# VHH binders against Protein CSN12 homolog (csn12): the designs that were tried, part 22

Target 1, 185 residues: Protein CSN12 homolog (csn12), of Schizosaccharomyces pombe (o13873r232to416)
Amino acid sequence: VIFHYYLGIVAFLNQNYKNASAELEIAFSLCHKGYNRNLELILSYWIPTRILVNHQLPTKNLLSKFPNLASVYIPLTRALKSGNLGEFGKCLQKNETLLAKTKIYLTLEGTRDLCIRNLFRKTWIICGKSTRLPVSVFQIALQVAGTDLPKLHVEAILANMISKGYMRGYISRNFETVVLSAKDP
Short names: E, the ipSAE of ESMFold2; O, the ipSAE of OpenDDE; V2, 0.75 times the mean of E and O plus 0.25 times the DockQ between their complexes.

## First folded at step 8 (VHH)

Design S5 (from S1 with S108Y; framework vhh_surovatamig_d1; at its last look DockQ between E and O 0.61; V2 from the best seeds 0.00; counts 0 for: grease 26.4 > 24.2, SAP .701 > .668)
Fold by OpenDDE, look of step 8:
Structure S5 (fold): chain B 185 residues (1-185), chain A 123 residues (1-123)
Amino acid sequence: as target 1 above (185 residues)
Amino acid sequence: EVQLVESGGGLVQPGGSLRLSCAASGFTFSDYWMSWVRQAPGKGLEWVATIKGSGGSTDYVDSVKGRFTISRDNAKKSLYLQMNSLRAEDTAVYYCAKDLSRYFDWLYPEDYRGQGTLVTVSS
């Protein structure tokens, strides 16, 4: 267990998250269920890895066994699922000291795009699932979420989301419109 | 594109049995763990069971252990859930889902699960 744990941590610190996930999963599976402290240590690195790389969130059942992790990841998962950028930011700020010590903060900061994805998806739904939406609609969504950005920056965010595969479509810059896939943007 | 289509749901009396099926396409089925999840009315999504890609390992939520059996046919790209001794609390929409576990849920569950099939257990 210890061997796989350390390999996982080293991989994590080297931003080799695929290997980190694999090693930490093994460590978790082999760890005795009664060793809550060790399990929590493993999860502290495994959870952020799963969120960032696999887009997977810890279950409530899992977190219920680890109050310290629950205090961080219950609000965070709620924010990510709802696309609430404000809550997302507050959660990271509240736990900055704890998370920064282990470099986990940076990993979780990297999940902001996942939150944006859900915000934009929510926006799309609210707008009747239209295949064509003005960039301004997404700008307003970000503003409501607490982020005031010029339209050009919003376009950049949208472009990034599309590039990363978090949104399916393209930006018509001439018309300041996002054209989304009819199937599932 | 990942496609999952559930079937087999319906109305059943307590103590009855149902067998759910899921047809998968759009990915290499055998390479992924598959799960059944359910959502009861007014409740959140709950993990039910998971099976490894090779079919050799399974896991269940405690409330269904001994009653439900998850299985798969990789040649047919199909996932199954045999539900026996059904209870009222098993009433839910059941979803076939790609690569879920008891420890993690998809951030974007709709991207990795089907439309669901309704199971109603009532006298």
Scores: ipSAE 0.433, ipTM 0.793, lowest interface PAE 0.5, mean pLDDT 92
Fold by ESMFold2, look of step 8:
Structure S5 (fold): chain B 185 residues (1-185), chain A 123 residues (1-123)
Amino acid sequence: as target 1 above (185 residues)
Amino acid sequence: EVQLVESGGGLVQPGGSLRLSCAASGFTFSDYWMSWVRQAPGKGLEWVATIKGSGGSTDYVDSVKGRFTISRDNAKKSLYLQMNSLRAEDTAVYYCAKDLSRYFDWLYPEDYRGQGTLVTVSS
C-alpha cells in the first residue's frame, strides 16, 4: 500500500496523472477496508486524478464513508454534472486553503473545462439539438452561469472545447456560429 | 477512438443462461480494467462486474455472485459475461465499459459505453 501511495503522489506532483491514477488504484486495492484514514489519504489524490483523467466522479456511497471528502466532492460533483460554473467556483473557493496546500487545487481547477462541457451540452439540448448555433447562445449560457464574457473570449472557450474533443464541430467566424455534429457533439 | 460493441442478448426463461460478448477497439485493451454495467427499464445504470487487465482478478455486485462470470480474451480484444440462473430482475440492457469501478460513475455516460445488448428474462 504505502509504496504505491508514495509513487502515486510523486507522479501527481509531477503532473504525470496517468501514472498517478495507476499507482493510486493499486494502493486503494491493497488497502484494508478498516483503515479509513489510509483510505482517505489515498482518495484525496485519487479522486481528483480520476475526475481529470478518466472523467469519473466518486459515488455518493463512497463519499458517505468519508465526511471530509464528502464536504468537498458532493457539491463539486453536483456542479460538474449540472454545468453550474457558479457553484463550481464557490466550492473551490470554500476549500481553497486546504486544496492549495496539498497541490490538489490546481488539478481541480483543470476540471473546470468539464463543467463548461456540461453547460454547453445542456445549452445544446435546450436549443433542440441544433447542428448550428450562434456563439451568442453560448455567451448567454455562460452569463446565466455567472460568467459574463465578450464574444471573442467565448469563441476562444468554444475553440478550446473543440480542440480537446469535448465538442465535435467547428466555428464559422464569418457568421459567428458553431457547427456541431448531431451524433457526437 | 474507443469502440465497444456488445452482443449475445435475447429472450430467455428464468433459470436459463446467456453469454454476452463485447468487441473492443481503439485502445490497448489489455491495459484497462473492463466492466459490465446494466440498465433496467426506467432505472439508472448498475455496475455488475469488473475484471483486471490481466484477467486474474474479478469483482461482482452481490446480486450476481455465483451466477455470473466475467472473463476476457486479450488476444481477441474481447470481454465476456456468462450469465447463469437468470432471474426476472436481470432484465436490462447490458453495456460493456472501459476502466470503470464500483466507486465511480461516468461524468459523460454516452462517451464510454456501446449501444448495449438487451437481455429479457421472462416466462
Scores: ipSAE 0.438, ipTM 0.748, lowest interface PAE 1.3, mean pLDDT 84
ESMFold2 (binder alone), look of step 8: mean pLDDT 82; pTM 0.852

Design S6 (from S1 with L107F; framework vhh_surovatamig_d1; at its last look DockQ between E and O 0.85; V2 from the best seeds 0.00; counts 0 for: pae E 2.2 > 2, grease 24.3 > 24.2)
Fold by OpenDDE, look of step 8:
Structure S6 (fold): chain B 185 residues (1-185), chain A 123 residues (1-123)
Amino acid sequence: as target 1 above (185 residues)
Amino acid sequence: EVQLVESGGGLVQPGGSLRLSCAASGFTFSDYWMSWVRQAPGKGLEWVATIKGSGGSTDYVDSVKGRFTISRDNAKKSLYLQMNSLRAEDTAVYYCAKDLSRYFDWFSPEDYRGQGTLVTVSS
């Protein structure tokens, strides 16, 4: 267990998240279920890795067994799922000292794009799943979520989302419109 | 596009058995863990079982251990759930889900699951 834990952490710190996930998963699986402290240590690195790389969130059942982790990841999970950028930022800020010590903060900061993705998806749904949406609609969504940006910056965010594969479509700059895939934008 | 289609649900008496099937398409089936999840009336989504992509490794929620068996046929791109000794509390809509597990799930599990199949256990 210790060996895999060590390898996992080293991989994590080197931003080799695929290897980190694999090693930490093994560590977790081999760790005695009664060793809560060790399990928590493993999860402290495994959870952010899974969020960032696999786009998966820890289950409520998992977190219920680890109150310290729950205090961080329940609010964070809620923020990410709902696309609440304000709450996302508050959550990271609240736990900055703790997360920064382990370098986990940077990893979680990297999940902001996932929060944006979910915000835009929610916006898309609210707008009747239209395949054509004005950029201004997404601008408003960001504003409501606590981020006030010029339209050009919003276009950049949208472009980034598309580039990363979080959104399927393209931006028609001439019409200031996002054209989205019909079924899975 | 990921497609998952569940089947095999129905009405069964307590102590009875059912076998659920899930037909998968739109992705390399063998590369992914597959899971069954269920939602009972008035309750949230509950993880039931998971099987590794290559098969062999399985995991179950405690309440179904010894009664349910998850399996897969990668050649047929199919996932199965053999349910034996069914109980009233097993009544739920059952979904097959891509890459869900006991510990981690998708942001939006509904995006990676089928329409579900209803299992009703009642005398």
Scores: ipSAE 0.412, ipTM 0.739, lowest interface PAE 0.7, mean pLDDT 92
Fold by ESMFold2, look of step 8:
Structure S6 (fold): chain B 185 residues (1-185), chain A 123 residues (1-123)
Amino acid sequence: as target 1 above (185 residues)
Amino acid sequence: EVQLVESGGGLVQPGGSLRLSCAASGFTFSDYWMSWVRQAPGKGLEWVATIKGSGGSTDYVDSVKGRFTISRDNAKKSLYLQMNSLRAEDTAVYYCAKDLSRYFDWFSPEDYRGQGTLVTVSS
């Protein structure tokens, strides 16, 4: 257990999150399930790595066994699933000291783009999965989620989402419209 | 587009057996862990079992261990659940799921499950 845990931490600190996830999975699998402190230590790094690499969230059943992790990840999971950027920021600020000392804060900050992607996915679904949506629709979604941005900034966010592969499509600059793939938007 | 089609559910008496199947398409099946999850009437989703892409490693919720066996055929892109010694508490809609486990699931898990197959265990 200890060997794979430290290999996972080294990989995590080097931002090799794929390797960190693999080693932390092995450490978790080898750890006796009655060793809650050791399990909590492994999960402290495995959960953020899993969110970043696999776009997966810890289950409520898992979190119910670890109150310290639950205090962080229940609200964070809720914010990520709903695209609630305001609650996402509050959760990180509330836990900032601990997350910074353990070097996890930067990793969780990186999941902000996934929160935005989920907000935009919900927006797309609400609009009937249209393949053409005005930039203003996404601007309104961001405003409802607590951030009021001009259309040019919203276009930059949308371009970033497309560049990262979180959205499949392109921006029609002439019409301030996002054109989305019907296959895997 | 991920598509998962479950089959093999039905009505069975306590102590009986059923074999569930799941046909998968729209992704490289062998690259992903596959799972069975279930939803009893009026309850939330419960993870049941997971099998790694190679088929060598399996994991089960305690309540089904020793009674259920998960397996896969990567050539046929198919996932199976052999359910023996069925109990009334096993009554649920059973879903196969891509890359879900007891500890983590997708942001929108409904996008990575099929429509389900109903298993009813009753006298």
Scores: ipSAE 0.357, ipTM 0.690, lowest interface PAE 2.2, mean pLDDT 84
ESMFold2 (binder alone), look of step 8: mean pLDDT 81; pTM 0.836

Design S7 (from S1 with G53Q S54D G56S S57E T58K; framework vhh_surovatamig_d1; at its last look DockQ between E and O 0.72; V2 from the best seeds 0.47)
Fold by OpenDDE, look of step 8:
Structure S7 (fold): chain B 185 residues (1-185), chain A 123 residues (1-123)
Amino acid sequence: as target 1 above (185 residues)
Amino acid sequence: EVQLVESGGGLVQPGGSLRLSCAASGFTFSDYWMSWVRQAPGKGLEWVATIKQDGSEKDYVDSVKGRFTISRDNAKKSLYLQMNSLRAEDTAVYYCAKDLSRYFDWLSPEDYRGQGTLVTVSS
């Protein structure tokens, strides 16, 4: 258990999150379930890794066993699921000192794009799942979420979402429109 | 990269049967508990069945007990779901996944690595 834990941490610190995830998963699976302190240490790195790499959130059942983790990840998971960028930011700020100490802050900050993704998905749904949406619609969504940006910056965000595979489609810059895939945008 | 490819879905009448398959790659299949989950139209993800690495233990959601059977072939890196006595409420997209449901949930159904397979039960 210790061996895999340390390999996972080293990988994590090197931002090799795929390897970190694999090693930490093994560490967790091999760890005696009565060793709560060790489990919590593993989860401290495994949870953010799973969110970032696997797009998976800790269950309420899991978090109920670890109050310190729950205080961080209950509001964070809520924010991520709902695409609430305001709540997302508040959560990271509230826990900045604790998360920065372990370098987990950087990892969780990297999950902001997932929050944006879900915001945009929500927007897409609200707009009737249209395959063609003006960039301004997404601009408004960001504004409502607490982020006021020029349209050109919103296009950059959209382009990034598409590049990362979080959105399927392309931007028609001439028409200031996002063209989304008819299936699973 | 972890890949899970589901197949076997289709249209079937109530009382009918289907057998779903999942081809896994990119990880050591035999080291993991595996599960089937499903998403009905307008509903969230629902756990359906789980099977231990060696197949010695199986678990099911209550609504499918006695009707569905989960199985696996570690040599073929495949997971199966035999669905008998199908009902309208079984209509859903079915997904194959590593059994981490106790600890982690998908952020979104679209985060599944597989495309899922659609099962429609209708007269």
Scores: ipSAE 0.388, ipTM 0.781, lowest interface PAE 0.6, mean pLDDT 91
Fold by ESMFold2, look of step 8:
Structure S7 (fold): chain B 185 residues (1-185), chain A 123 residues (1-123)
Amino acid sequence: as target 1 above (185 residues)
Amino acid sequence: EVQLVESGGGLVQPGGSLRLSCAASGFTFSDYWMSWVRQAPGKGLEWVATIKQDGSEKDYVDSVKGRFTISRDNAKKSLYLQMNSLRAEDTAVYYCAKDLSRYFDWLSPEDYRGQGTLVTVSS
């Protein structure tokens, strides 16, 4: 357990999140489930890494065992699932001092793109899963979530989502339109 | 590069049986607890069963206890779910996953990395 925990933390601090996720997963899997203090130490670095690398959120069942983690991650997981950028930002701001002290803040900040992806997925579903949507539709979704950006900036966000594989398609700049694969984005 | 490929689903009458299989590759299978999860049409993921690395510890959601049995073969990097006494409410797409499904949920349904295997229980 302790060997994989320290390998995971070293990888985390070097921003090698794939290795960090793998080592912390092994440490958690090998740790006796009655050792809550040890489990909490593993989870404090593994939860942010798991969200960032594996796109998975801690369940309420897991969090119910760890009140300190629950106070951060219940609101954060709710915001991530719903695409609520406003609540995402409030959760990070509320916990900023602790998260910065433990070097976790930047890792969780990196999960903002997943919150945006979920906002855009909700938008796509609301629009009937159309394979062609104006950039302005996504601009409005961002405005509702508290982020007022010009269309060029919104296009950059959409291009980033496509580049990361969070959306499959392309941007038709002449028509300011996102064209999505008929297969699930 | 992690791959989990589910198979063995199909149409079956209430009271019937199916055996699901999952072939794993791209990771050291024997280092991880493994799980089955399912998603009924229009619903979220539900954790079904989990098995320890060496097979010595198993757990199940209450609705399937006594009817489903999880097992694994580490030499073949394979996970199995024997489903007996099937009911209409067991209809779902079944996915295998690393044991983290009872501790972690997918951020969204579109984050699943496998196709799953469809189990339909109807008369």
Scores: ipSAE 0.372, ipTM 0.723, lowest interface PAE 1.6, mean pLDDT 83
ESMFold2 (binder alone), look of step 8: mean pLDDT 81; pTM 0.822

Design S9 (framework vhh_surovatamig_d1; at its last look DockQ between E and O 0.62; V2 from the best seeds 0.00; counts 0 for: grease 24.6 > 24.2)
Fold by ESMFold2, look of step 8:
Parts: C-alpha cells; sequence; structure tokens
Structure S9 (fold): chain B 185 residues (1-185), chain A 124 residues (1-124)
C-alpha cells in the first residue's frame, strides 16, 4: 500500500495524472478496508485525479463512507454535473486553504473546464443540437452561469476546450460561429 | 470503433440461472476493467459487478454476492455474468460496460461506454 501511495503522490505532484491514477488505484485496492484514515488519504488524491483524467465522479456510496470528502465532493460533483460555475467557484473558495496545503487545489481548478464543458453541452442540447451556434449563445450561457466575458474571451475558452478535446468542432471566426461535431461536441 | 454486444437474457423462474455474454471489439479488451450494470424498469442504472483487465480481481454489489459470478476470456474478447438463484428483483436490462466501478461513475457518458443491453426477466 505505502509504496504505491507514495508513487501516486509523486506522480500527482509532477502532474503525471495518468500514472498517479494507476498507482493510487493499486494503493486503494491493497489497503485494508477497515483503515478508513488511510483510505481517505489515498482518496484525497485519487478522486481529483480520476475526475481530471477519466472524467469520472465519486459515487454517493463511496462518499457516504468519508464525511470529510463528502463535504467537498458532494457540492463539487453537483456543480460539475449541472455546469454551475458559480457554485463550483464557491466550493473551491470554501475549501481553498485545505486544498492548497495538500496541493490539490490546482488539480481541482483544472476540472473547471469540465464544468464549462457541461454548461456548453447543456446549451447545445437546448438549442436543438445544432451543429452551428453563434459564439454569443455560449457567451449568454456563461453569463447566466455567473461569468460575464467578452466574445473574444469566450472564443478563447471555446478554442481551449476544442484543443483539449473537451469539445469537438472548430470556430469560424469570420462568422463568430462554433461548428460542432454531430457525434459528441 | 468500440462495440459491446450483450446476449443471453431471457425469461426465467425464480431460483433459476442464466449466463450473460458480452462480445467486445474495437479496443484492446484486456487493458480495461469491465463491468455489468443493470436497469430495472423505470429505475436508474445500478452497478452490478466489475472485473480487472487480467481477470483476477472482481467486485460485486452486495445484493448479488454469492449468486453472480463475473468472468472474462481475453482471448475471445468476451465478458460473462453467471447469474444463479435469480430473484424477481434481478429483473432488468443488463449492460456490459467499459471502465465503471462501485467507486466512480462517468460525469458524461460516452456513447460507447456500454452496449444495447439484454433483458432478464425473473417471474413465475
Amino acid sequence: as target 1 above (185 residues)
Amino acid sequence: EVQLVESGGGLVQPGGSLRLSCAASGFTFSDYWMSWVRQAPGKGLEWVATIKGSGGSTDYVDSVKGRFTISRDNAKKSLYLQMNSLRAEDTAVYYCAKDLSRYFDWLEYPEDYRGQGTLVTVSS
């Protein structure tokens, strides 16, 4: 257990999240299930890594066993699922000191892009799954979620998400329009 | 292109047995943890069982422990669920799913995370 836990943390701190996830999974699998303190320590790094790498959230059954993790991740997972950037930010701010001390804050802040992706997916669905949407539609979606940004900044966010593979499509800058893949934008 | 095709469902009496199969293609099957999930009529998805890529480590929801056995044949790229001592509450559509467990669930389900399902009905 201890060996894989330390390998996982080292990988996590070096932002090697795929290796971190693999080592932390091994550590969790080998850890005696009566050792809730040790399980919680492993999960403290495994959960953020799993969200960032695999786009997977801890289940309610898992969180029910770990109240300290639940206090962070129940609101955070709710915000991520709903695309609620305001609540996402409040959750990180409420827990900022602890998350910064354990070096987890940056990893969870990186999951903000998933929150935005879900907001934009909801927007796309509401617009009838159109493959061509004005940038202003996404600007309005961000504004409704509590983030008021100029169109150029919204274009940068969209470009970043396309580059990271969180969205599939391209930006037609001549028409200020996002062209989305029909399969899985 | 990832494809998962379930089979082996049917109508069975309480106490009976069924063996579900899942044929996988379009990915390196042995590299992934595979799961069975089920959906009872009008209910949400329930995780049932998971098996590690090598086939040596398994995990089950408590309600099926001792009755269901998950297995895989990596050479045939196939996943199996042996269901014994079936009960009415086991009635559901059963899906073969890639990369799910009791601890984590997808934020956004990819379209290829599971097959189309096979119906298991347990009734007198």
Scores: ipSAE 0.450, ipTM 0.748, lowest interface PAE 1.2, mean pLDDT 84
Fold by OpenDDE, look of step 8:
Structure S9 (fold): chain B 185 residues (1-185), chain A 124 residues (1-124)
Amino acid sequence: as target 1 above (185 residues)
Amino acid sequence: EVQLVESGGGLVQPGGSLRLSCAASGFTFSDYWMSWVRQAPGKGLEWVATIKGSGGSTDYVDSVKGRFTISRDNAKKSLYLQMNSLRAEDTAVYYCAKDLSRYFDWLEYPEDYRGQGTLVTVSS
């Protein structure tokens, strides 16, 4: 267990999250279920890895067994799912000291784009899943979520989301609209 | 577009058996963990079972261990749930779900990564 745990952490710190996930999964599976401290240590690195790389969140059942992790990831999970950027930021700030010590903070900060993705998806759904949406609609969504930005910056965010593959489509700058894929935006 | 279509549900007596099927399309089936989840009347979604992409590893909720078997055919892009020794408490709508496990759920909207479900009713 210890061997795989350390390999996982080393991989994590080197931003080799694929290997980190594999090693930490093994460590978790081999760890005695009664060793809560060890399990929690493994999960401390495995959970952020899964969020960032696999876009997966810890289950409520898992978190219920680890109160310290629950205090961090219940609010974070809620924020990510709902696209609530304000809550997302508050969660990271509240736990900055704890998460910074292990470099986990940086990993979780990297999941902000996932929060934005869900916000935009929510917006798309609310707008009737239209394939053409004004940039202003996404601007309003960001404002409601706690981020007030000029339209030009919103376009940059949208462009980044498309570039990363979190959104499928293109920006029509002349019409200030986002054209989304009909099948899988 | 991810498509999951469940089938095989129905009415069965306690102690009976059913086999659920899920037909998958719109993604590389073999690359993803597949799961069954269920929702009993008046209750939330409950994870039931998961199988890894290669099909070599499975996991079950404790209440169904020894009674349910999850399996997959990657060539047919199909997921299965063999349910034996069914109980009244197994009554639920059963959903096929993409990329879900005991420990981790999808980040995206779950409706986009599960089927419409198939109703299983266990009653005398």
Scores: ipSAE 0.431, ipTM 0.768, lowest interface PAE 0.6, mean pLDDT 92
ESMFold2 (binder alone), look of step 8: mean pLDDT 80; pTM 0.824

## First folded at step 9 (VHH; framework vhh_surovatamig_d1)

Design T1 (from Ps with L107F; at its last look DockQ between E and O 0.78; V2 from the best seeds 0.00; counts 0 for: pae E 2.7 > 2)
Fold by OpenDDE, look of step 9:
Structure T1 (fold): chain B 185 residues (1-185), chain A 123 residues (1-123)
Amino acid sequence: as target 1 above (185 residues)
Amino acid sequence: EVQLVESGGGLVQPGGSLRLSCAASGFTFSDYAMSWVRQAPGKGLEWVATISGSGGSTDYVDSVKGRFTISRDNAKKSLYLQMNSLRAEDTAVYYCAKDLSRYFDWFSPEDYRGQGTLVTVSS
């Protein structure tokens, strides 16, 4: 258990998150279920890794067993799922000291794009799942979520989302619209 | 593009058996652990079983241990769930899922699962 745990942490610190996830998963599986402190240590690195790399969130059942982790990840997961950038930022800020010393903060900061993705997805759904949406619609969504940005910056965010594969489509700059895939945007 | 297509669901009496199948495409099937999850009416998504990429390791939710068997055929890119001794509480839409853990769930339930197949256990 200890061997895999340390390998996982080293991988995590080197931003080798795929390897980190694999090692930490093994560590968690092999760890005695009565060793809550050790399990919590493993999860402290494994959870942010899974969020960032696998786009997965810890279950409520898991968090219920670890109150300290729950205090961080319940509001964070809520923010991520709902695309609430304001709450996302507040959550990270609230836990900055605790998360920064282990470099977990940086990892979680990297999940902001996932929050944006979910916000845009929600926006798409609210707009009737249209394949063509004005950039302004996404701009408004960001504003409602607590982020006021110029349209040009919103286009950049959209372009980034598309580039990363979080959205499928393209930006029609001439019409200031986003054209999304009909199957799975 | 990842595609997962479930099949094999239906109506069965308590104590009966069903075998679910999942056809996978769009990724290197053998490189990923595969899982079955289910959603009963009015309930949330529940993890059921996971099998490693190689098929050498399996894990089950306690309520199905001894009754359900997860298996895979990497050559056919297929995942299976043999369900025996079915109970009313097993009634749910069953989904094939890619790279899921019993401890984690997707941001969006629809991200990496199929359309599901309905299993109804009723007398």
Scores: ipSAE 0.397, ipTM 0.739, lowest interface PAE 0.7, mean pLDDT 92
Fold by ESMFold2, look of step 9:
Structure T1 (fold): chain B 185 residues (1-185), chain A 123 residues (1-123)
Amino acid sequence: as target 1 above (185 residues)
Amino acid sequence: EVQLVESGGGLVQPGGSLRLSCAASGFTFSDYAMSWVRQAPGKGLEWVATISGSGGSTDYVDSVKGRFTISRDNAKKSLYLQMNSLRAEDTAVYYCAKDLSRYFDWFSPEDYRGQGTLVTVSS
């Protein structure tokens, strides 16, 4: 257990999140299930790694067993799933001191793009899954989620989502419109 | 692009059995754990079982232990669920899912699970 735990932490601190995820999974599987303190230490690095690399969220069943992790991750996963950027920021701010001391804060801040992707997915669904949506629709969605940005910034965010593969489509600058793939936007 | 196609669902009497299959493509099948999840009418998704990439390790939700068996054939890129001693509460749409477990769920399940196959257990 301790060997894979330390290898996982070293990989995590070197931003080698693929190897961190693999080593931390092994450490978790080898750890006796009655040793909640040790399981919690493993999870404290494994959960952010799974979110960032695998785009997976911890289940409520897992979090119910670890109250300290639940206090951070129940509200954070709720914000990520709903695309609530305001709540996402509040959750990180509330836990900033602990997360910064353990070097997890920046890793979790990196999951902000996944929160934005979920916000834009919900917006797309509410608009009837249209393959053409004005940039202003996404601007309004961001405003409702607590982020007031000029249209040019919103276009940059949309372009970033497309370049990362979180959205499939392109931006028509002539019409200020996002054109989404019908198959897998 | 990940594709998962479930089959084998149907109508069955309580106490009966069914075998579900899932054909996988678009990824290196043997590299990933595979899971079955289900959604009963009026309920959310419930994780059912997971099998490791090699097939050497399995895990089940308590309500199906001893009745359901998960298996895989890496040469055929196929996942299976043998369901015995079926009960009315097993009625659900069953989904094949890539890389899920009892600990973690996908953000966008449509990208990592199939269309589902309906299992109805009814007197």
Scores: ipSAE 0.298, ipTM 0.653, lowest interface PAE 2.7, mean pLDDT 83
ESMFold2 (binder alone), look of step 9: mean pLDDT 81; pTM 0.831

